VH-VL binders against Leucyl/phenylalanyl-tRNA--protein transferase (aat). Designs and how they scored, part 4

Target 1, 210 residues: Leucyl/phenylalanyl-tRNA--protein transferase (aat), of Deinococcus radiodurans (q9rtp4)
Amino acid sequence: MLAHMPAARTFLQHPDPLTREIAEGYAGGSFLMDNGDGLRWYGVPGRALVPLTEDAGLHVARRMRRELKHFRPSVDLAFDEVIAGCRGHLPGSPERDGEWISDELVEIYQHLHTTGLAHSFEVWQGDELAGGVLGLALGGAFIAESKFHRLTNGSKAALIHLAEHLDRQGFALLDAQIQNPHLATLGVYEVTDKEYRRLLRRALALDVEL

## First folded at step 21 (VH-VL)

Design AA2 (from Z3 with heavy chain W108Y)
Fold by ESMFold2, fold request of step 22:
Structure AA2 (fold): chain C 210 residues (1-210), chain A 124 residues (1-124), chain B 107 residues (1-107)
Amino acid sequence: as target 1 above (210 residues)
Amino acid sequence: QVQLQESGPGLVKPSQTLSLTCSFSGFSLSTEGVGVGWIRQPSGKGLEWLAYIYWDDEKSYNPSLKSRLTISKDTSKNQVSLKITSVTAADTAVYFCARDLEYDFRGYPDFDYWGQGTLVTVSS
Amino acid sequence: DIQMTQSTSSLSASVGDRVTITCRASQGISNYLSWYQQKPGKAVKLLIYKASKLQSGVPSRFSGSGSGTDYTLTISSLQQEDFATYFCQQYYKWPYTFGQGTKLEIK
């Protein structure tokens, strides 16, 4: 008998110990960073969440909606390039001093990609990688770890296309961790850590795929 | 070399509109992630952010002042403007503009380059 | 909001002194803290970000340290050009907030 199981249990019970450890940390509401002192688990008192639809509060100006048509989304087509972009290592990318993605964290993301927890979401303009989002898909939660652009509006287009893709796939949560004033203009909002953990538990129970 | 410079009226009467201009060089508001913010400091007091505007013409306002603030940009002139309506003595301060870079979710510091500030006095 | 406190509003020191300036957050900010230098009539300068990382073009006599709620800016050998007001800002939780400032004066 074929029985559905929550997608999150795939990683929480994964045979690979590293994948289990990372999945457990994120399922508990923490996230990884390397701020120069090695990898550590972090949590924020105000967790930044991206609304998945305009009805839920995602702000997409009419001019931006027209521009989105020039950016074609994909999933997992260019994982290593998306990581490089998030580190500021692609040609045409802006300088990104103080980037928190250390060599060790790159190796972890690459490993998690092979086990299916880490993903890249890309947007293309013609044949050029214009921008993308690096993240983890855990049940109905997508934890957006980092984003980048190579071409103007590539990062913004990637985030908006990702939100709409997640909505179509039945995800409940798009997590941006730390609020900033530009994210606020897109309708990104903060919830308390307590509320985040509640929303996360509900999202983890969903049986969806990126 | 990144530089910002504020200009303003110096003196403004109560109930009038305060208009400020930030002129900058060494970067463009046409580049994704680039924004300019306004911050003020009353004499002997702390700093208070007012508003941000970004390359995509999106704006973020301090909620405590939002009804009185208007920020705008002229990308071709490398200028950002701030208007504050219905000023009172509480609006007397040094006003700064500063560059904000927002490339990622897990950020770099709020402002990396500031102007020298311009003093605005609201006389009663 | 996270409140940032610089309990010392004014410090007196001489050229060549080692100076420390402190900043305390009302809750943990995980090293998401910047230090700025302000002189009258001059552009404000970013000195330190992420609590301990030196901004490009800032002299190596400046350093930052701390964790959790308690952070310090250190000037290892004070120079004439270092007399200024120094303030911190957290950028861990929106809205970002500033300390009130510490004025470093000639002794």
Scores: ipSAE 0.863, ipTM 0.914, lowest interface PAE 0.6, mean pLDDT 91
Fold by OpenDDE, fold request of step 22:
Structure AA2 (fold): chain C 210 residues (1-210), chain A 124 residues (1-124), chain B 107 residues (1-107)
Amino acid sequence: as target 1 above (210 residues)
Amino acid sequence: QVQLQESGPGLVKPSQTLSLTCSFSGFSLSTEGVGVGWIRQPSGKGLEWLAYIYWDDEKSYNPSLKSRLTISKDTSKNQVSLKITSVTAADTAVYFCARDLEYDFRGYPDFDYWGQGTLVTVSS
Amino acid sequence: DIQMTQSTSSLSASVGDRVTITCRASQGISNYLSWYQQKPGKAVKLLIYKASKLQSGVPSRFSGSGSGTDYTLTISSLQQEDFATYFCQQYYKWPYTFGQGTKLEIK
């Protein structure tokens, strides 16, 4: 499923104050989470970015490429379930410390979903939700906030499908915020905050559809 | 109950290949998000990460040692192996394996369970 | 890379003492810090993660605090089994890095 994604200015000038506030923060290069001290804005000196294509550096093993065919992607069909999965609360998904997604942040995500800023990207096997990515779409930038799996490779498939989908739709940036050893294996690379802000500005200027 | 245990040769001669094995229980390397990493600690020095391997057989290596490292897994045996070629005295250390979980984008503890380590001495 | 500094390499204490071990990062790490306990012949144990969260199964006498660049592991009442080496790790920025460790010895 495709959804119309208006230019970033639509959210930066949104009549809803919360949407404007959040959009401004993310447009400025920050992201929200609760690290135990309440909901606050964070930045990182190095920003982890997911390549959108194999040519750009996305690593998809042959076996994974075959497995990807068994996952059907969708957008915004299971938003609440994706949030629940990311918090370790979805039945069948692994229990996890998802406390950085506080109840307050859940409410914010749900609100932003209604205004069109927050989205879920899902992958299915048959009628079963296998995994997904929670994120924000701002202009041509997708900020991947969190991911989860219920079936093996559900989150990995969701991320890869998302990257390729974003590329097809004309997005320029897929942000995973913080690098880790496994993301590195996918070709996720790190840029300086300065470079990220440059890339983000360019991405924000795009008017694309998710 | 998660447990990991390292095994190695104890003594290796310079220029030889060091082979290490991590045997684990209480979890599976077939589970998405699960990985096993190797870390070493020379005597009186800090810890240094060496390599990771994950459920999807993806691997990450310390760039400074990548050319000498090979990590592999046998999921059916719950084992992870690490080979280090062309060892020198600098490779003398206690070698640890530990479980790594990568469920999310925003930071999990890198190693939540460790082995007790195995001492490897490189000496002629 | 982020450097993690434990300025105290060794500390002597007695059973029952309140002990604090400090760890400093070369830059802010937003509470992405873990504390580990290392004893010879035993598995390394995760004690604290996310700067202040107690790992399951760890005694409540262990606690973590701090923010920004400065973090502290506290043992409220030292027990005999607590004599060990403690080291911190940041996992805020890849590659993750470790402190040099603080050896807690019997006075």
Scores: ipSAE 0.888, ipTM 0.932, lowest interface PAE 0.5, mean pLDDT 95
Fold by ESMFold2, last read:
Structure AA2 (fold): chain C 210 residues (1-210), chain A 124 residues (1-124), chain B 107 residues (1-107)
Amino acid sequence: as target 1 above (210 residues)
Amino acid sequence: QVQLQESGPGLVKPSQTLSLTCSFSGFSLSTEGVGVGWIRQPSGKGLEWLAYIYWDDEKSYNPSLKSRLTISKDTSKNQVSLKITSVTAADTAVYFCARDLEYDFRGYPDFDYWGQGTLVTVSS
Amino acid sequence: DIQMTQSTSSLSASVGDRVTITCRASQGISNYLSWYQQKPGKAVKLLIYKASKLQSGVPSRFSGSGSGTDYTLTISSLQQEDFATYFCQQYYKWPYTFGQGTKLEIK
């Protein structure tokens, strides 16, 4: 089974026990969250997936397509600031609920960044961090853990730029876990847990980089 | 400080178009993540969501009613409007608007602030 | 869709009573549940989110509990202003769904 997942093998067989355990949980279709009762693994019966292209169903209005030009994307330039933004702790950002990212989970994300599993995807206007996405890259699957904005449309722009970047890099999955009515307007759709696990296994077999 | 208030016609005749307005204060639909939803409670029934509109003018409609619903906003007036075409007695309900805040990919309460509701009766 | 059931449609109680209102989901919702209070002609009020977290400005006599599929709202010492209809809503799986409501009336 591991022989068919060459890129994911780096983390599934990682010498660091924490990196290996987290990678195993995500490869099995679970995700981490702390809802005030400690870190726990979660799953959902309807897993939300983001289409990577407009042909695949990603909805990008003409106005938004025009606005995207003003958001410059980057990878791993502002990891700590993206986490802070997702927690509602970044100065200059609107108030938001970020309670599920506990101090313990921050420490885990920082550790996973050191071992190469956790990443930040940023968008900028000038020298201003406008928004970003925090996530894990495991083979050809990107599990988008959280997103935030500082400037209007920064969160939405980060997600759309991320989808396009993942497509260019040959990723197969952009995972958004729990559907909501705004994500649905972007073409985000749900699959069953069984279908998610099948798609995830295929994505894990890809040898791609963020 | 966050407040929403619905206004509507009170009475509407069958087959006409029902128009509702949500006026709000203490927040703006210019802010990313902010949306307003419409919910109704028909006589003797539970709550039923109708539509959402967000800061980016994207909209979600309840598929059971989608062909009859139109939601729109006027950000400068802090207003959201809902139209329901071809009304029948089944559309008699109390209609609410409410604020929805969406942040990321992990679930949040659907509505944190609601209006008082406005009764609409469909009768000849 | 996840169905939410409030099996009691009306409940009678007196001021000072301890009252519980129940809500059942058709499948596990991992504490992704809100409680709302509705009085006729008044704005609906969010009381509890994440099954047990008290919304800001809500009196401490309100509390929420439960896990899996079974959840309760408790009012520890009922006040005159607490006579209202109470709704639960799950927000774990889209579309989000409401319970039918429980009307709390004066005995």
Scores: ipSAE 0.862, ipTM 0.915, lowest interface PAE 0.6, mean pLDDT 92
Fold by OpenDDE, fold request of step 22:
Structure AA2 (fold): chain C 210 residues (1-210), chain A 124 residues (1-124), chain B 107 residues (1-107)
Amino acid sequence: as target 1 above (210 residues)
Amino acid sequence: QVQLQESGPGLVKPSQTLSLTCSFSGFSLSTEGVGVGWIRQPSGKGLEWLAYIYWDDEKSYNPSLKSRLTISKDTSKNQVSLKITSVTAADTAVYFCARDLEYDFRGYPDFDYWGQGTLVTVSS
Amino acid sequence: DIQMTQSTSSLSASVGDRVTITCRASQGISNYLSWYQQKPGKAVKLLIYKASKLQSGVPSRFSGSGSGTDYTLTISSLQQEDFATYFCQQYYKWPYTFGQGTKLEIK
C-alpha cells in the first residue's frame, strides 16, 4: 500500500526525459490537460487546496465520518481502473465527459506511474472498487488530477481518506487546482498563484512516503 | 429527460419570507456529484447565484445573502426548497433552479439543465 | 471576481442570417465558458460548454469559439426559434459569473 516517495529532485533529475519534463512543469506550478486545443500546460488565478485535516479546515460531516469507515483505502492497486473511472469508461461508474484526459495524457500518466510520479488512491467496499483519485506525488505535494466514483460517496471518501493519509505520511500540500461549489463545502480554499508557489516550494523539499 | 420547474408565490410583501420550490425529474439528488442551485435575475440585470445543495446535503450560499438564505432538499419528492427572509424590493427577480454536476476537479459546466424561472415581485 | 461582458445587449437579425454574439472576460478563463439560451416561458438551455463543445441535443448550427478572454457564439443560419436571449458564463474561477446577455430580435 505504501511506497517510498523521494524528494522532488529525484524526479526533477530523473534519467527519464519525460518524467523530468513533467516534474519540472508541475514543480513550476502548472498542470497538464487537453482543454480542446491539445495537450497543454495550464495554471489558475486561484489555486484550490484541500485541507489535510479537520483542524486545518477539512469539513467532514458526522454522517460522512461514519460512512468513511465502510471504505478501505489503498494506493496503486487499481491505477488503470482509476484512470478509466476518471474518463467515464469503468463499468458501473457514471458516464461523463472526461476528454481533458486525452489518450495522449493517459499514456503519460501510465508512463509516470512506472517511474513513480503518478499514483492512484483507491477506496474499496469489500472487493469492489468504490472510487478513487488520480494524482501526482512530487515531494510532499500531491496534485489530485481527477477523481471518480462507482459507489455512492466513493469519490468523496477517496478524497477525504487521501487528505488524512497524506497528513499522516508527512505531506504538506493537496492540490485540487480549480475550486467549485461542492469542493468549497469540504473546506477547499483558494490561494493566489504566488502563495501556491511558495507552498509548493516548501512541499517539494520534503522527502516522504506515500 | 432531465427537467426542472420552479414554483413561488408570485407576490411577497416586504419583510416577509419568500419560499421557493424546485421540482425536478429525470435525475436523483441521491446520486453522487449531483446538485441543485438557485439563480436569480432582476429585471435588466445579470444573473446572480444564490445557493447550492448536493446529494450529501452539503450547502453553499452566496456570502452576501447567506444570513437570509436557507436551502434544503427532499430527495424522496425530488424537490429543493429555498427560503429568503426579510425580503425587500431588491429581491424582486426571476428565480431559476438548475442542476449542477460535480464529478471531477476539472471540466464540468456549472449548470447543464435549468427551469424556466418564476417571477417574484416584492411589493407592499 | 471575473467580470463577463457582452457588449451588445440587443441584436436584430433575419431568418437565415449568420449571427455572432461575443463575450469577454476580465481575465483569461482557459475555455471554461458556457453559452445559454433563454426564451420567455421556456427552460434555459445549455448550448455550448468548454467554449466550443456542443451540448447534446443542440442543433449543429450553433457553435462556440474563442480563447483567452474573448469568446464567440455563432449561429450559422438563424431559425425562427432562435430568437432569444443568449448569455455566457465562466466557470474558471469561483464564484462563477455570467454575462449580461444579448437579446436576439427579429429584424
Scores: ipSAE 0.897, ipTM 0.936, lowest interface PAE 0.5, mean pLDDT 95

Design AA2 (from Z3 with heavy chain W108Y)
Fold by ESMFold2, last read:
Structure AA2 (fold): chain C 210 residues (1-210), chain A 124 residues (1-124), chain B 107 residues (1-107)
Amino acid sequence: as target 1 above (210 residues)
Amino acid sequence: QVQLQESGPGLVKPSQTLSLTCSFSGFSLSTEGVGVGWIRQPSGKGLEWLAYIYWDDEKSYNPSLKSRLTISKDTSKNQVSLKITSVTAADTAVYFCARDLEYDFRGYPDFDYWGQGTLVTVSS
Amino acid sequence: DIQMTQSTSSLSASVGDRVTITCRASQGISNYLSWYQQKPGKAVKLLIYKASKLQSGVPSRFSGSGSGTDYTLTISSLQQEDFATYFCQQYYKWPYTFGQGTKLEIK
C-alpha cells in the first residue's frame, strides 16, 4: 500500500468499515468468491490480465471492431441489472453465469456501489442492455469480477469497450482473475502472483476515475 | 439433448493430412460463450487437448502441435473440422470433440459433453 | 503448469465394492477439479465438477471430495457399468491439465 494513493486512499481510508476491509483485501491481491460454504478470499498462481489496447496485445478482429460500433457503452447506469445478468437472472443470460455470486455477495456489491468502489460497465444495443461487466475500481486498477451477455457478443463487446475506456481514463490494469482458452484468444495473459502484486501496487498509485 | 459425434478416415498414411469432422446437435456455435474443442488419446495414454474454436471464430491451439493444426467451423451446419498435417505413427489415437462453455472470469469445467471418439490409425 | 497425479494407474474391484480413486495437484486448485468417466467407444462423461458437485444425470453412488491439493472420487457401491477409466482435470490455471487416468477393472 502506497502512502499517497489519492483514488485508492478514498477506499482504503473510507469511513465505512466494510468498504475499507474489501478494498484492503483487493489491494493485497485477493478476490472474493462464495463456492457454497460462505465468502472466502482467494488468490491464483496465474492471474489473468487483459491488455488495454491492441498495441499492448488486445486482439480485436476487424469484424469485431465493426460490430463494436453497434454497442453503446455506459458506466453505472444499470448496476442491479448487471449483477442480475452476471447471476444468470436476465433473459438471454447464460444459465451457468454467476453461480459463485451468492445473495450475501450481491448485498456486498450493492453496498460497495453506494460507497463508490463497485461499478457496472454496460453495453447497449438500441435500448436493450446487451451485456456488461461488474467490477471494482481501485486507483488505476479495475478488477473485473464477472461479465454477462443478453445479446450475442454483448459480453465480449463489454470487455473490449471497457479495456479501451480504461486506457482513455489512464488506468494501468484490467484484472480478469482466472484464465481460460477463450480469454487467451483475446490476448489475455497470465502473470505470477508476485508480478501481479507488483503491477497492482503501481496501478493503485494512480489518480484516475472510471 | 446435447450430442457430439466425430467422423474421420479410420486409416491415414504417414505424411498425409488427417481430416476430422465434429457434428453436433442440441446447441449452436452462434451462441456467445460456446466453443468446441478437440482432444486425442493415443492407445493406453492420457488425454491431450489439441485445439478450441469459439462462436466468434477465435481459435486456440496446443503450442506443441500448433504448426500442424487447423481448426474451422461451419455454424449453419453445426460442424467443426480439424486438420493435422504431416502425420506420423505418433498421431495414431482416438479423437474426441467436446463442448466448452466460457461465460465468466471465474472458471467453468473445461468440457461438459463429449463425443464417442473416432479411431485414426496412421500406418503404411 | 499444475501437474495432476493419479497415483494408481489401475485397480481391481467387484460389483458392490466401495471404490476410491485419488488425484493430487502440484499446488492448490481451490476445488477447480472435474472427474470424467471414459469407456471404449462411448462418449466421455463429466461426472463431477468443482470437486464435489454432481453433473446432471450422474447416479448418486458417485461422489467427490477433497480440498487444496488432494481430491477423491468415490463410488459407494460399484455397478457393472462403472468399469471404466477415470480422469481428473484441474481448471484453475491455464493450461488446464489432466491426470493420467485410473482404470477400474473387474476382479
Scores: ipSAE 0.861, ipTM 0.912, lowest interface PAE 0.6, mean pLDDT 91
Fold by ESMFold2, last read:
Structure AA2 (fold): chain C 210 residues (1-210), chain A 124 residues (1-124), chain B 107 residues (1-107)
Amino acid sequence: as target 1 above (210 residues)
Amino acid sequence: QVQLQESGPGLVKPSQTLSLTCSFSGFSLSTEGVGVGWIRQPSGKGLEWLAYIYWDDEKSYNPSLKSRLTISKDTSKNQVSLKITSVTAADTAVYFCARDLEYDFRGYPDFDYWGQGTLVTVSS
Amino acid sequence: DIQMTQSTSSLSASVGDRVTITCRASQGISNYLSWYQQKPGKAVKLLIYKASKLQSGVPSRFSGSGSGTDYTLTISSLQQEDFATYFCQQYYKWPYTFGQGTKLEIK
């Protein structure tokens, strides 16, 4: 009958219990990890947020801006490959520690993809998958769970293209969870948990599509 | 087989510029996610990070020292350099370089491989 | 900033002893903690990450444990080469911060 709205309510009231449970956890400001003793919900006192535009603080060097034009973005074309890349299991990509994405969490992401909560954002050079971001789209918030590269700058290009795509689509929030000094060079900044939850509530009220 | 090694002047006079070089092998700064950081340890004191530089030539500086620090790289030579201007006795320390891997949003150890350190003394 | 405290600055032990070194965070860090081994004139070594995961090539006599704010590095049977300074670092909140170190000395 009536099609589900793209807003966060679609997932918070989703008929699938697992999708509802995961959406509720993320809407509450938590995120999932499996650090070896099962899936757990985590939070951080300094939540890392990616500015969506250069005016808001996203740093894109002139050389990187030119290079971005050689990375073609897409949505949901290579979901399983993006997960594999984030786990360090994608052939042709550097090996990496992806242990927090356990087999159980992969199954959850795959399930959430079928119900529309989980997505992949890809960048390509020609027919080569160069990198990507795995995440959840919940109202006007995109929670970027993990990223990977196959070609140099593919991960960085995917994050920048994603931020610009989210801005064009009217999203309010790009969440990178845990700050690090390289993310800081891109203009990624931390907010308190209290401020994050405030921003998240506003983002969840938006009626936008990835 | 990842190795890093610091080299420096040993002794520097106050107000001069301290120049340090990190030479490394077993990895390249052309690889996405790879960076090198500098850390120092004054005698009998804790560790203090100074600066990072990454494969994409982006840099992060400790705000307490930012105006005095310059980090640079020569990817073809597998070298990273750090300069500290206008040194004082407070800059006397052992200086380390170390590799930082930043692939993801969910955290890697800050440094997985370090050099042996080089002592720099600021004295007349 | 999250403060990391190693309340013991030096510790004396003999070869064969079981040794425990502690590190406390000023707030919960969800196991985002590394342990490093420092010897004068030698490369610093990462021993443990994520509080309990052994870095490749590190002997199994080293182990890490803890949760919340309280973390422990254990050496199950101390060897001659283990006399060193050990320090922790949290990487949960930027800026990342180090403990001040615990020097493990020969009795």
Scores: ipSAE 0.870, ipTM 0.914, lowest interface PAE 0.6, mean pLDDT 92
Fold by ESMFold2, fold request of step 22:
Parts: sequence; C-alpha cells; structure tokens
Structure AA2 (fold): chain C 210 residues (1-210), chain A 124 residues (1-124), chain B 107 residues (1-107)
Amino acid sequence: as target 1 above (210 residues)
Amino acid sequence: QVQLQESGPGLVKPSQTLSLTCSFSGFSLSTEGVGVGWIRQPSGKGLEWLAYIYWDDEKSYNPSLKSRLTISKDTSKNQVSLKITSVTAADTAVYFCARDLEYDFRGYPDFDYWGQGTLVTVSS
Amino acid sequence: DIQMTQSTSSLSASVGDRVTITCRASQGISNYLSWYQQKPGKAVKLLIYKASKLQSGVPSRFSGSGSGTDYTLTISSLQQEDFATYFCQQYYKWPYTFGQGTKLEIK
C-alpha cells in the first residue's frame, strides 16, 4: 500500500503555503529577487546550466582536479554561514554585492531550509568553511541561488563538488541562472526558456534527494 | 586604488603579431573571481570585447577572432598579455584592458575599472 | 546575440543643460545594463550598473532609468568634464554587447 511519489511533489503539495508557493514559482521556471523594493519573481530568456560531469561538458583543469582533493564537501552543515557568505558578511571574501539577498529573503531561505526545500552545499579546508552554494533542491533539479568563497578556490570547488554530488544522486539539472564569461570557461551553457522548462519538467519527475 | 594601464607597440606591419601588455595595481589575479578582459575600439566605432583571463588561468575568447588570439597572465607581476596574430588594417584600434569580477551566479557589471587605452596602427 | 542600439550618434549641449541619452535592446534585458563614459586618452569609467545603480565615486548628476528594452542615461546639469562618448552594455545574455556610442559635444 506504500506508494512512492516524485520528490518534487513533496514541496508542490507541501502543507506549508509559503513552501508550496515558492516551489510552484521555481517549478514554473521563475526565481525570487529583492532589488530593494520588495520580493518579485523574475525569469531570464537564456538559462545557464552546469554540466554535471566532464563527459557532459564540465571542464575541470588538471591543476583544479588536484586542488579539489583539499576541499571536503558537505550538505546542510552550515546553512546560516553559507547565507552570510553569499551576503558578503564572512571574513576573507573580497567586497561583493549581496544586497539582493535582503533580510526578508534570508528569513524565507531559513524557512525553506526548515521545510527541506532550501539547502547549503559547503566545502571545507580543514575546519574552515572555504566556500559554498545556496540553492533549492526540487526533484532532480538544483537551482543555485548564490555562491561565495572565503578561501581561494572555495567557490569554484563548491560548484564542481556540487555537480559531482548531484550526478551521484541522480539529479538531471544544475541551474546557474545567468551566464557569464567565467562560467563559460567551465562548460556552462545557455538554453532557451522553452528548452529550460522542458528540461526542468523532466528533472522534477525524478525521485531523488540531495 | 585600482588602476590598469595598457602598453603596446604603436605601429605594426600587416601579417605580424600584435603584442599588448596590461599592468595593474590595487588588486591581484590570485584572488578568486577576479579576471581581466581586453576590449578594442576602431577609430570612430564601437567597443568589441576580445578575451578574458581569470585567476584560475581559465580563458574566454571572442569566437569571431578566437583563432588569432592568445591571452596569458603573470600573476606575480600583476600583468596580462594579449597577442593577435596575422594582423590587418582592420585591427587598427585603441586597445583597453579592464577588470571583471565574477563572485556569484547573478550578474556583476562586465567591467568596473578600465585602463586608458593604447593606440595600435596596422600599416605598411 | 542581443543588439544594443543608441539611435543618436552625436548630441550637442551646453553646460547646465539636462541631457538624456537612450539605449534600446533587441529584447528585454531585465535591467542588466551598464553605462560607460569614454574620453580620449583617459580610462573608461563605469557610471551606472543594473540600469540605475550609481558606481562608487560617480557624481549624483548622473542617473539611469528604464526597463525592458528601453534605457536612458540622464545628466541633470551638464558640466564641462561631461563632454565624452557614452556607451551602454547589456550583461543579461552572453555574449555581452555594447551600444554604438553617443558622443556628447559642446554646443
């Protein structure tokens, strides 16, 4: 009598109305941003996607492959610190623009963490938090909201370790939202909004966990 | 105080290789997320990006010129170099270098600090 | 690629004038737009990013506005040092692209 449901349904039918509303927005291909006048839903015509493996196009230089060994990955060990890092509030990061992550959005991410939609992916060097990625896990899609480093290569290592982790867990999609010339060097590529929605629907049907 | 300055040969003959150097201060290419890009402007025309290089030695090239471009860095000297092979009169331009910061997924402006530019003329 | 068009290539004005320079994108760019100031022999200066945010050290007489496909740079009271060429650039979709430039000349 025990039935298994796709992981995304857990949030799309979640008893908490806020979790349900946020999951529906992201499942539709939108994302939240606060540019100083309140939270709003945004979309982009070209969505940047990270290949999960080198065979799929992720570029990992030999030197970076050696450096990855010095970064130990984890999930959800330091959620509040990862948010602080993405806001530019941790020591060791250069000055950065974290203003779009308002206090209200922090509270929303913290709430979504308690209901299981929002996650942090961390990389450590010894006992020091070196970098991380803040994002949402919805079925087989991980929507990356922000990343940071505290130690050199921490952000890049977090992204690469995250891609590898998602592949091992059976995810289909790592969404970096907007392309830039450095992400392009890693094999990140753009798809149209139509293609993104198709890929997202397939990823949402997967029964996987972060 | 972030500053960048370009240096180049001034005059280059057709078919030769153009070599440019960007020297900078007030930041380091050892810092994660930091990159330097090259942009050019032919006389009376718009700006055209050429190449980027980042702290991790990864590079992006403008596809329309990629086969002719080589970008490199010397982090200890705070320098970035650009070479353009097989130049023609169409490569006559003012060449700029500029800093690109890529700390997050959501976009930063492409360049926040630029050099003064260096004029390169390609003629016989 | 997203095409950026500055319909006016040259604009004449006097010190003290209010000046607007326009930039149009071939598709919506969600305010991912920068304005740059260029003077011969000087470093190019970032003035505005995210369509309306002033870069540090830029005088408050500069402002940016617009949305969707249509963006403007405004100089509220033109100063002698503001005679320059102004470029827009979108950074919404790779590759990033520049407008053709608008040269602001003394009348």
Scores: ipSAE 0.782, ipTM 0.883, lowest interface PAE 0.8, mean pLDDT 90
Fold by OpenDDE, last read:
Structure AA2 (fold): chain C 210 residues (1-210), chain A 124 residues (1-124), chain B 107 residues (1-107)
Amino acid sequence: as target 1 above (210 residues)
Amino acid sequence: QVQLQESGPGLVKPSQTLSLTCSFSGFSLSTEGVGVGWIRQPSGKGLEWLAYIYWDDEKSYNPSLKSRLTISKDTSKNQVSLKITSVTAADTAVYFCARDLEYDFRGYPDFDYWGQGTLVTVSS
Amino acid sequence: DIQMTQSTSSLSASVGDRVTITCRASQGISNYLSWYQQKPGKAVKLLIYKASKLQSGVPSRFSGSGSGTDYTLTISSLQQEDFATYFCQQYYKWPYTFGQGTKLEIK
């Protein structure tokens, strides 16, 4: 009996060449962005990771915990809107410099969405998209590429709900790439590249679904 | 237009508590992704970050000074306050407040708008 | 922590000159670099972010370039109002750190 292949292998051996290429890059610990000189692969000396639970270090204030109840999470219901929001192009969302998500990268994300590698994680208030996270799901690792809000705390709620959802689904790693002072308040912590790659390898071996 | 302005006592004695206020306009600290940070610059030296506070009342402190720092906000007044306890001569500096925007995972300019700074001298 | 070095603490120039100010990081920072202008009695002003992106409202005579560890702020034609202190900041790795500054003085 052939053992079921981990979910990451599905993309690493995907018949689509672009999906394979991107999956291979991310599985190797890199991430893709346009930082002014075209689309390139990047790494960081310290990788920012989001704890999946409060027990693991995720900090959710009491007030925020109450607010979370007013956000309804979903997966892949508003992918294009999430990308638009992340680029500051969604009506009602703040204007911002989202240029690292170039037109080329948007096309890549959209393509990867069709192959099942790229996903949107959304939060709603009623029928209104309040915020979301754009990312890639590879094995038991979720790479959070970008986030946006339209309603107050929409992005924060999306990230927290995502972390908890990933935990429930058996994911092991939520990657936010680069630390910042606000992420730190959520319990986001940094690991060395070496440690990240170790954790990533372990996560990639997991057969889980978003 | 976005504006920030620092205010402080100018002179503080050693061991006392330094209280600073940042008054701002043109934006709200109730907006997601918006924060205000304090930075200081001793004469002839580089800039050092001190503390951040964000719309959600989350706070970050410089680890080396954390025990002496308290940052708070009054959103209704568009003010951010910083307290530094047990000051010494090493705390003599120009103190700045600046707006921080954190919209994304992959970096925003840390401070896009600043105040003029306020000089604080610690002396007996 | 990443150290930011501006090797030139002061620079003299004349109106109309092309001026270059350099900033070096102790490690690669992937263009996560900002340039600021500081004048006495004035608010510190963001000029350039992401190494080469001009902040809104900043004159086009200002430009940023560089990659890896080495970055440059260029003023193509110095104006009288440009005499100030300029400093860089990396925001690639927390905690963010600043250069020591370069004071641009009139010759």
Scores: ipSAE 0.882, ipTM 0.929, lowest interface PAE 0.5, mean pLDDT 95

